# VHH binders against Putative metal-dependent hydrolase OB0413, part 28

Target 1, 173 residues: Putative metal-dependent hydrolase OB0413, of Oceanobacillus iheyensis (q8et50)
Amino acid sequence: MDVRFPIGKLQVPEKVTIEDIHEWLKQIETYTNRLGETVNSLNDEELSKTYREGSWDIRQLVHHIADSQLNMYQRLKLALTDESPTVPAFDQEKWAIQPDTNLPVETSIKMLEGINERIVSLGYRLTEEQLDQSFVHQINGEISVASKVAKLAWHEEHHLAHIKIALSNNSGS
Key: E = the ipSAE of ESMFold2; O = the ipSAE of OpenDDE; V2 = 0.75 times the mean of E and O plus 0.25 times the DockQ between their complexes.

## First folded at step 25 (VHH; framework vhh_rezetamig_d1)

Design aa2 (from y1 with R56W Y112S; at its last look DockQ between E and O 0.76; V2 from the best seeds 0.00; counts 0 for: pae E 8.6 > 2, SAP .698 > .668)
Fold by OpenDDE, look of step 25:
Structure aa2 (fold): chain B 173 residues (1-173), chain A 123 residues (1-123)
Amino acid sequence: as target 1 above (173 residues)
Amino acid sequence: QLQLQESGPGLVKPSETLSLTCTVSGGSISSGSYYWGWIRQPPGKGLEWIGHIYYWGSTYYNPSLENRVTISVDTSKNQFSLKLSSVTAADTAVYYCAREGYSFPRGYSFDSRGQGTLVTVSS
């Protein structure tokens, strides 16, 4: 297993259905609780653990999950309100070393509670036509609403798996 | 090959505590990123998720059972256990211990479980 992709890379069906969307939303809906049960009781030593050499530690991962959900949620909203808008990339590496990343993980957990709740609310109301709406990422190109919902679900699980692997390790960074 | 096996009393009196142990073989509980959980199936009903635990002790319980459920893990014995307090006839079921893994896009599922053990609550 490649620890970089512990749950595999994101693979979006060619034709995403409303049923697919709902499955992903259910994952998003329960994610914060699942993340919380994993990290809320961790001490500083545990939060400093990494899933591989040179990777972000658990604290950084939690904050990054929130950063990513924030950005992807914004892009989802833009795709739904504008005509194929172009959106800029965000530098996750630079974001991960900003001073706010030193805050307790609870801060980002609170963010995720709100963001995921809004994503789920919005997602369950998406129409078939809206699934085909899109935005243009300045680097990655056109991304559909359907694909974005998939990414919103996968990305959280992706990094939760990293956190779990990190916790199974005996060394921190 | 991974194997899970439930053990414990098959009969429990009302108001007492149901106690089961799952012994895992063919793999270590302390490896991987899996949940180790318990599910049950009452007679004539569907499967009900009870809760799960990580090998480091973090737990998550079904809200409907949270106040009565305790799941623990003993990595030295490669076991994890279930305690369900204040049992009633409604807790009569076949109980399974299981490993939960994640697979996108399906989500979490039980990729391995025991054969199950019937626990009857009766006076």
Scores: ipSAE 0.271, ipTM 0.657, lowest interface PAE 1.1, mean pLDDT 92
Fold by ESMFold2, look of step 25:
Structure aa2 (fold): chain B 173 residues (1-173), chain A 123 residues (1-123)
Amino acid sequence: as target 1 above (173 residues)
Amino acid sequence: QLQLQESGPGLVKPSETLSLTCTVSGGSISSGSYYWGWIRQPPGKGLEWIGHIYYWGSTYYNPSLENRVTISVDTSKNQFSLKLSSVTAADTAVYYCAREGYSFPRGYSFDSRGQGTLVTVSS
């Protein structure tokens, strides 16, 4: 198993259907509880564990999940409200080392509760026509609403898998 | 190859606790990418998911059962267990232990399970 991609890389179907979207939303709908059950009881020593040499530790991973959901949710709404708007990249490495990453992981769990609820509500109301609306990422180019919903679901699970690998390790960060 | 085998009493009295153990062989419960779970099939009914545990200790349970269920793991014995408290005749079922993987886009699925063990709740 490749510890960098414990659940595999994201592969979006060539044709994304409303049924595909709904399947991904079911995964997002339960995610925040599953993350909380995994991390809310961890002490500082456990939160400092890493899933590989040089990776973020668990605390950073939890805050990164919230940061990423926030940014991707904003991009999702921009794609739905504007005509293919250009959105900035964000430097996730620099975000992950800001001083707020020392806060309890519960702060990011609270963020995710609200953000994921909004994503699920919005997602179940998407029409097939809206799936093809898009935004233009400063670095990565054009990204559809459909692809972004897939990424929203995959990215959270991807990093939960990293957290679980880190918890299995006998070494600290 | 990977094998899972359930063990435990086949008869449990009402109001008592059902206890089962799953022994994993041909693979490690500590593999990192899998949840280890319990499912059951009451007579004449479909499969019902009970819950799962990551080998480190994180659990998620079927909401309909969560106040009565405990799943635990013993990595030194390569085993995980189920306790279901306050059983009634409705808990009579074939119980299976299983390995559960996550893959995108399909989500969670059981990719291996044991042969199953009948547990009867009877006075």
Scores: ipSAE 0.012, ipTM 0.404, lowest interface PAE 8.6, mean pLDDT 87
ESMFold2 (binder alone), look of step 25: mean pLDDT 83; pTM 0.853

Design aa3 (from y1 with R56H; at its last look DockQ between E and O 0.60; V2 from the best seeds 0.00; counts 0 for: pae E 2.4 > 2)
Fold by ESMFold2, look of step 25:
Structure aa3 (fold): chain B 173 residues (1-173), chain A 123 residues (1-123)
Amino acid sequence: as target 1 above (173 residues)
Amino acid sequence: QLQLQESGPGLVKPSETLSLTCTVSGGSISSGSYYWGWIRQPPGKGLEWIGHIYYHGSTYYNPSLENRVTISVDTSKNQFSLKLSSVTAADTAVYYCAREGYSFPRGYSFDYRGQGTLVTVSS
């Protein structure tokens, strides 16, 4: 298994259907609770574990998940409310070292509760036409609403897998 | 330990509504990590997913049954229910209630299931 991509890289079908969207929304809907069940009882030693040498630790991963969902949710809304707006890059390395990332992981769980509920509600109301609306990422180019919903689901699961790998590591005992 | 138990009439007349209740013990139906679902197995056939409910009351149904199915939750009793309207002999099956949990790579799957209850649709 490639520990950098424990669930594989994101694969988006060439034609995304409303049914595909609904399947991804089911993953998002239960996610915040599943993440909380994994991390809310962890002590500081456990939160300091990493999934590979040089990677973020579990605390950083939880806060990164929330930061990423926040950024991607905003981009989703912009794609739906404007004509292909350009969005800035998100420098996740610099975000991960800001002082607020030392807060308890509960703070990011709280963020995700609201954000993911909003994403699920919005997602179930998307029309086929809206799936093709887009935004333009300064680095990655044009990204559709359909692709962004896929990413919203995948990214959360991707990093939960990293957290679980880190927890299975004996070196942090 | 978590237990799921189906209850309801074992005999239903054609054109009437099949009604079952699942009682959950040893765990909470109000968990936001799971869906709570119904599946059935007609005699000599495979399992068929009917639908599931999230603890908030949001439901998702098998499209082939969607127009006849209602799933509901009563968190105060730690129960969820199935109603299947306008039944015919084709709806005769063993009905199971189940908890659905997510894991990669399999996705959503049933990690706890009731013992099942036979419902016969007959005059």
Scores: ipSAE 0.465, ipTM 0.783, lowest interface PAE 2.4, mean pLDDT 91
Fold by OpenDDE, look of step 25:
Structure aa3 (fold): chain B 173 residues (1-173), chain A 123 residues (1-123)
Amino acid sequence: as target 1 above (173 residues)
Amino acid sequence: QLQLQESGPGLVKPSETLSLTCTVSGGSISSGSYYWGWIRQPPGKGLEWIGHIYYHGSTYYNPSLENRVTISVDTSKNQFSLKLSSVTAADTAVYYCAREGYSFPRGYSFDYRGQGTLVTVSS
């Protein structure tokens, strides 16, 4: 297993169905609680653990999950309200070392609670036509609403798996 | 060990409301990671998903039944319930309450289920 991709890389079906969307939304809806169950009781030493050499620690991962979810949610909204808008990339490496990353993980958990709730609310109301709407990522190109919902679900699970791997390690690095 | 048990009348008259309760033991509904749902199996037919509820009250229903189905949860009693209004003979089935858990990459699926209770719609 490649610890960089503990749950595998994101695979989006060629034709995404509403049923697919709903399955992803279920993951998103329950994610914050699953994440909380994993990290809420951790001490500083545990929060400093990494899942691999040179990786972000658990604290950074939690904050990054919130950062990424925020950006992807915004892009999802833009795709639904604008005509194929172009969106800028965000530098996750630079974001991960900003001063706010030193805050307790509870801050980002609160963000995720709100953002995921809104994503789920929005997602369950998506129409077939809206699934095909898209935005243009500055680097990655055209991304459909359907693909974005998939990414919103996968990315959280992806990093939760990282966190769990980190916790299985004896020490941080 | 988690256990689910259906309870309610086994006979309902046409046009009335079918009401069932699922009592959960060996675990809390307020776990935060599971859906609590209802499925049914009409005689000679396959399983049909009715709907489910999240512990904080969010519900999702089968579109074919959405206008007639109400699922509720009582965390204080560790129970959740099903109401199906305007029943007909087509609603005769064995009804199961079940827990839906997530497992990658399969997604959400039923990992625990009650023994089921037969509900017959008849005059």
Scores: ipSAE 0.532, ipTM 0.816, lowest interface PAE 1.0, mean pLDDT 94
ESMFold2 (binder alone), look of step 25: mean pLDDT 85; pTM 0.858

Design aa4 (from z2 with R56K F104W; at its last look DockQ between E and O 0.86; V2 from the best seeds 0.00; counts 0 for: pae E 2.4 > 2)
Fold by ESMFold2, look of step 25:
Structure aa4 (fold): chain B 173 residues (1-173), chain A 123 residues (1-123)
Amino acid sequence: as target 1 above (173 residues)
Amino acid sequence: QLQLQESGPGLVKPSETLSLTCTVSGGSISSGSYYWGWIRQPPGKGLEWIGHIYYKGSTYYNPSLENRVTISVDTSKNQFSLKLSSVTAADTAVYYCAREGYSWPRGWSFDYRGQGTLVTVSS
């Protein structure tokens, strides 16, 4: 198993349907509770576990999930409200070392409750035409609304898998 | 330990509304990690997904049935229900209530299911 991609890389269908969107929204709708069930009872020692040498630990992963959902949600709305706006990249490594990432994981769980609920509500109201609207990522180029919804679901599951690997990791001494 | 039990009339007349209730015990329907759903098996056929509900009220229905189906939840009774309107003989089936969860690589699956209740649509 490749611990860097425990659920594989994101694969987006060439033609994304509303049915595809709805399946991803189901993942997003239940996600915050599933994440909380996994991490809310962890102590500091457990939160310091990593899924591989040199990786983020569980605390960093939880805060990263929230940071990423926040950024991607903003980009989703910009794609729907503006005409293909350009958005900046963000430096994940620099974000992960800001002092607010030392807060309890519960702060990011609360963020995700609101953000994911808003994503789900918005997503169920997307039309076929809106799926093709886009934004332009400073580094990655044009990204469609459809692709962003896929990423919103995949990224959360990707890092939950990392968290579960870290919790199961018997790295020893 | 989690148990689901279907209840409701086993015989329904054509053109009427089929109504079933699922009572959940040994766990809470208010778990935000799951959906609560209905599936059915017509005689000699495979299982057909009808739809499901999130405990906060969001519903998702099989497109082939969505014009006739209503799924509801009553968290105070730890129950959820199915109403299927304008039934015909084609709606005769064993109806199951179930809990639906997500995990990779399996995806969405029913991890707990009731024993099922036969509903016959006949004059």
Scores: ipSAE 0.455, ipTM 0.775, lowest interface PAE 2.4, mean pLDDT 91
Fold by OpenDDE, look of step 25:
Structure aa4 (fold): chain B 173 residues (1-173), chain A 123 residues (1-123)
Amino acid sequence: as target 1 above (173 residues)
Amino acid sequence: QLQLQESGPGLVKPSETLSLTCTVSGGSISSGSYYWGWIRQPPGKGLEWIGHIYYKGSTYYNPSLENRVTISVDTSKNQFSLKLSSVTAADTAVYYCAREGYSWPRGWSFDYRGQGTLVTVSS
């Protein structure tokens, strides 16, 4: 197994169905609690563990999950309100070393609680037509609403798996 | 040791409402990581998913039953319930309450289930 992609890479069906959307939304709806169950009781030593050499530690991963959900949620909203808007990339590496990344993980957990709740609320009201709406990522190109919902779910699971791998390690590296 | 137990009448008349309650013990419905659902198995048929509820109140139903199904949760009692209106003989089945959890790569699945209760629709 490639620990970089413990749950595999994101795979989006060619034709995303409402059922697919609902399955992804269930993951998003329950994610914060699943994440909390994993990280809320961790001490500083455990939060400093990494899933591979040179990777972010658990603390950084939790904050990054929030950063990513924030950006992807914003892009989702833009796709739904604007006509194929162009959105800028964010440098996750630079974001991960900003001072706010040193805050307790609880801060980002709270952030995720709110963002995921809004995503779920929005997601369950998406129409078939809206699934085909899109935004243009300045680097990655056109991304549909359907694909974005998929990634919103996958990305959280992806990093939760990283966190669990890190916790199974005996050291912080 | 999580346990789920169905309760309710085993006999319902046609056109009436089937009502069942699932009592959960050994764990909290308010854990936030699971859905709490109902499935049934008609005689000689396979399992059919009815629906489930999140502890915050979000419900999801089988489209084939959506107009007749209501699932509710009472976190104070650690219970959740099923109501199925306008029943017919086709609704005769063993009904199970179950917990749904997520795990990769299996996805969503039932990891705990009650023993089941037979509900017969008959005049």
Scores: ipSAE 0.692, ipTM 0.868, lowest interface PAE 0.8, mean pLDDT 94
ESMFold2 (binder alone), look of step 25: mean pLDDT 87; pTM 0.874

Design aa5 (from z2 with H52S; at its last look DockQ between E and O 0.05; V2 from the best seeds 0.00; counts 0 for: pae E 9.5 > 2, placed apart)
Fold by ESMFold2, look of step 25:
Structure aa5 (fold): chain B 173 residues (1-173), chain A 123 residues (1-123)
Amino acid sequence: as target 1 above (173 residues)
Amino acid sequence: QLQLQESGPGLVKPSETLSLTCTVSGGSISSGSYYWGWIRQPPGKGLEWIGSIYYRGSTYYNPSLENRVTISVDTSKNQFSLKLSSVTAADTAVYYCAREGYSFPRGWSFDYRGQGTLVTVSS
């Protein structure tokens, strides 16, 4: 297994159906609980573990998950409210070292509760026409609403897998 | 290579506790990539998820059973266990232990399971 991609790379079907969207929303819907159950009882030593040599530690990963959901949720709404707006990239390395990442991981769990609930509610109301609406990422180009919902689900699970690897061993990859 | 084996009594009286153990071989239960679960198949029906456990102790249960189910893990013996209390005839089923992994876009699913053990609840 490639520890950088423990659940595989994101693969979005050529044609995304509403049924695909609903299945991804089911994953998002349970996610914050599953993340909290994994990290709520970890002490500082455990939170400092990494899934591979040179990677972020668990504390950084939890805060990164929240930062990423926040940014992607905003982009989802922009794609739905504007005509293909351009959005900036965010520098996740610089975000991960800001002082607020010293807060307890519970602060990011609280963020995810609200953000994921909003994503799920919005997602269940998406129409087939809206799936093709898009935004333009400053670096990655045009990204559809459909692709963004897939990414919202995948990215959370991707990093939960990293957290679980870090907890199961701390040897270099 | 990976093998899961259920063990425990095949006959349980109504109102008592059903107790099963799963022994994992050919792999470690202490993997961060997996949950370890119990599923059952009542006669003539489909598979029903009972619950899953992460090796550090976190549990996730089917809401319809959560008041009666306890799943535990013993990493030193590479085993996990099921207790289902207050059983009735409706709990008669083939019980399987299984490994649960995640793959996108399908989500969480069981990718290995034991051969199953029939547990009959009867007076």
Scores: ipSAE 0.007, ipTM 0.380, lowest interface PAE 9.5, mean pLDDT 88
Fold by OpenDDE, look of step 25:
Structure aa5 (fold): chain B 173 residues (1-173), chain A 123 residues (1-123)
Amino acid sequence: as target 1 above (173 residues)
Amino acid sequence: QLQLQESGPGLVKPSETLSLTCTVSGGSISSGSYYWGWIRQPPGKGLEWIGSIYYRGSTYYNPSLENRVTISVDTSKNQFSLKLSSVTAADTAVYYCAREGYSFPRGWSFDYRGQGTLVTVSS
């Protein structure tokens, strides 16, 4: 298994159904609780653990999850309100070393609680036509609303798996 | 240990509404990490998912039953309920309440289930 992709890479069906959307929304809806169950009791030593050499530690991963959900949520809303808007990329590596990433993970957990709740609320009301709406990522190109919902769910699970791998390790770096 | 127990009438007349309640003990419905669902097994057939509910009220239904199914949750009683309207003989089955959790690579699956209760639709 490639520890870089412990749950595999994102795979989006050729035709995304409302049922697919619902399955992803269920993941998003429960994610913050599942993440909290994993990280809320961790001490500083544990939060400094990494899932592989040179990777972000658990603290950085939690903050990154929030950063990513924030950006993807924004892009989702733009796709739904604008006509194929172009959105800039964000440098996750630079974001991960900003001073705010030294805060307790609780700060990003709170962000995720709110963001995921709004994503789920929005997602449950998506129509078939809206699933086909899209935005243009500056680097990755056109991305549909359907694909974005898939990514919103997968990305959180992806990094939760990283965190669990890190916790199974004995070293912090 | 988590336990789920179904309760309700075992006999329902055609065209009436089937009503069941699941009482959960040994754990809270409000845990936030699980859905709470209903499944059934008609005689000689496999298991069929009916629907699930989140403690905050989000519901997911089997499309084949969606127009007849209502699932609700009462966190104060640690219970959730099933209503299935306009029943026919085809709705005769053993009904189970269950907890639904997420785990890769299985995805969403039921990890705890009640003993089940037989509901017969008959005049």
Scores: ipSAE 0.798, ipTM 0.903, lowest interface PAE 0.7, mean pLDDT 95
ESMFold2 (binder alone), look of step 25: mean pLDDT 87; pTM 0.884

Design aa6 (from y1 with H52D; at its last look DockQ between E and O 0.01; V2 from the best seeds 0.00; counts 0 for: pae E 14.8 > 2, placed apart)
Fold by OpenDDE, look of step 25:
Structure aa6 (fold): chain B 173 residues (1-173), chain A 123 residues (1-123)
Amino acid sequence: as target 1 above (173 residues)
Amino acid sequence: QLQLQESGPGLVKPSETLSLTCTVSGGSISSGSYYWGWIRQPPGKGLEWIGDIYYRGSTYYNPSLENRVTISVDTSKNQFSLKLSSVTAADTAVYYCAREGYSFPRGYSFDYRGQGTLVTVSS
């Protein structure tokens, strides 16, 4: 298994159904609880653990999950309100070393609680026509609303798996 | 140990509303990352997912039944319920209440289920 992709890479069906959307929304809806159960009791030593050499530690991962959900949520809303808007990329590596990433993980968990709740609320009401709406990522190109919802769910699970791998390790770096 | 138990009438007349309640014991429905749902098995057919509910109130329904299905939760009683309106003979089945948990790569799947209750639609 490639520890970089412990749950595999994102795979979006050729035709995304409302059922698919709902399954992803269930993941998003319960994610903060599952993340909290994993990290809320961790001490500083544990939060400094990494899932592989040179990777972000658990603290950085939690903050990154929030950063990513924030950006993807924004892009999702732009796709739904604008006509194929172009969105800039964000440098996750630079974001991960900003001073705010030294805050307790609780700060980002609070963000995730709110963002995921709004994503789920928004996702419940998506029509099939809206699933085909899109935005243009500066680097990755056109991305549909359907694909973005898939990514919103997968990305959180992806990094939760990283965190769990890190916790199974004995070293912090 | 977690236990789920269905209750409700075993006979419903056509065009009426089927109503069932699931009582959960050995665990609280007011916490966790589980969904509480209903499935059914018509005679000679496979299992069919009806829908489920999160303790916070979010509901997910089978699209084929969505217009007739209502699932609700009563956290104070540790119960959740199913209402299926405008029933026909096609709705005759053994109905199960169940808990759904998430596990990769399977996703959400049932990990606990009641014994089931037969509901017959007949005049």
Scores: ipSAE 0.757, ipTM 0.887, lowest interface PAE 0.7, mean pLDDT 94
Fold by ESMFold2, look of step 25:
Structure aa6 (fold): chain B 173 residues (1-173), chain A 123 residues (1-123)
Amino acid sequence: as target 1 above (173 residues)
Amino acid sequence: QLQLQESGPGLVKPSETLSLTCTVSGGSISSGSYYWGWIRQPPGKGLEWIGDIYYRGSTYYNPSLENRVTISVDTSKNQFSLKLSSVTAADTAVYYCAREGYSFPRGYSFDYRGQGTLVTVSS
């Protein structure tokens, strides 16, 4: 198994349907509870485990999931409200070392409760026309609403898999 | 039936850039299910993964080569390409383009490959 991509790399169909969107929203809809069940009872030693040598530990992963959902949710709304707006790159490594990421993982679980509920509510109301609206990422170029919903679902599952791998390790690497 | 065909010069001078194109037929490079990649086999050695690209432009490179590698995609021509800069004799190899699929728990692996093209770095 490639531990860097335990559930595979993101795959987005060339033509995304409303049914595809709804399948991804089902994943997002249950995610915060599944993440909390996995991490809310972990002690400091467990939170310091890693899924591979040199990777973020579980504490960092939980906060990163919340930071990423926040940034991607904002980009989703910008794509829906503006005509292909340009958005800055999100420097996830610099975000992951800010002092607020030393807070208990519960703080990011609370953050995700609101953000994921908003994403799900918005997503179920997307029209076929809105799926093709987009924003322009400074590094990755034009990204559609459809692709962003796919990424929102995949990224959370991707890192939950990393957390579970880290918990299964006898040592942190 | 899906087919991949490498094309490009078979002889490259040291310090120059190796440039290859892969043409995909019998299928679309814009498929959301696959990545498109390059691998090579130096004489008498095993296969070495170079990198891959998603049709939307995201790339992943072998860390040992990433400073010299650029992979690009042109969906309008159903093609993707490899550029490897600053080549030396060590870059002499048979180069393959390939489609990369995922299967759990094996991970990413190449399920279709071209016939390969020998690129010799002379001198």
Scores: ipSAE 0.000, ipTM 0.252, lowest interface PAE 14.8, mean pLDDT 86
ESMFold2 (binder alone), look of step 25: mean pLDDT 85; pTM 0.874

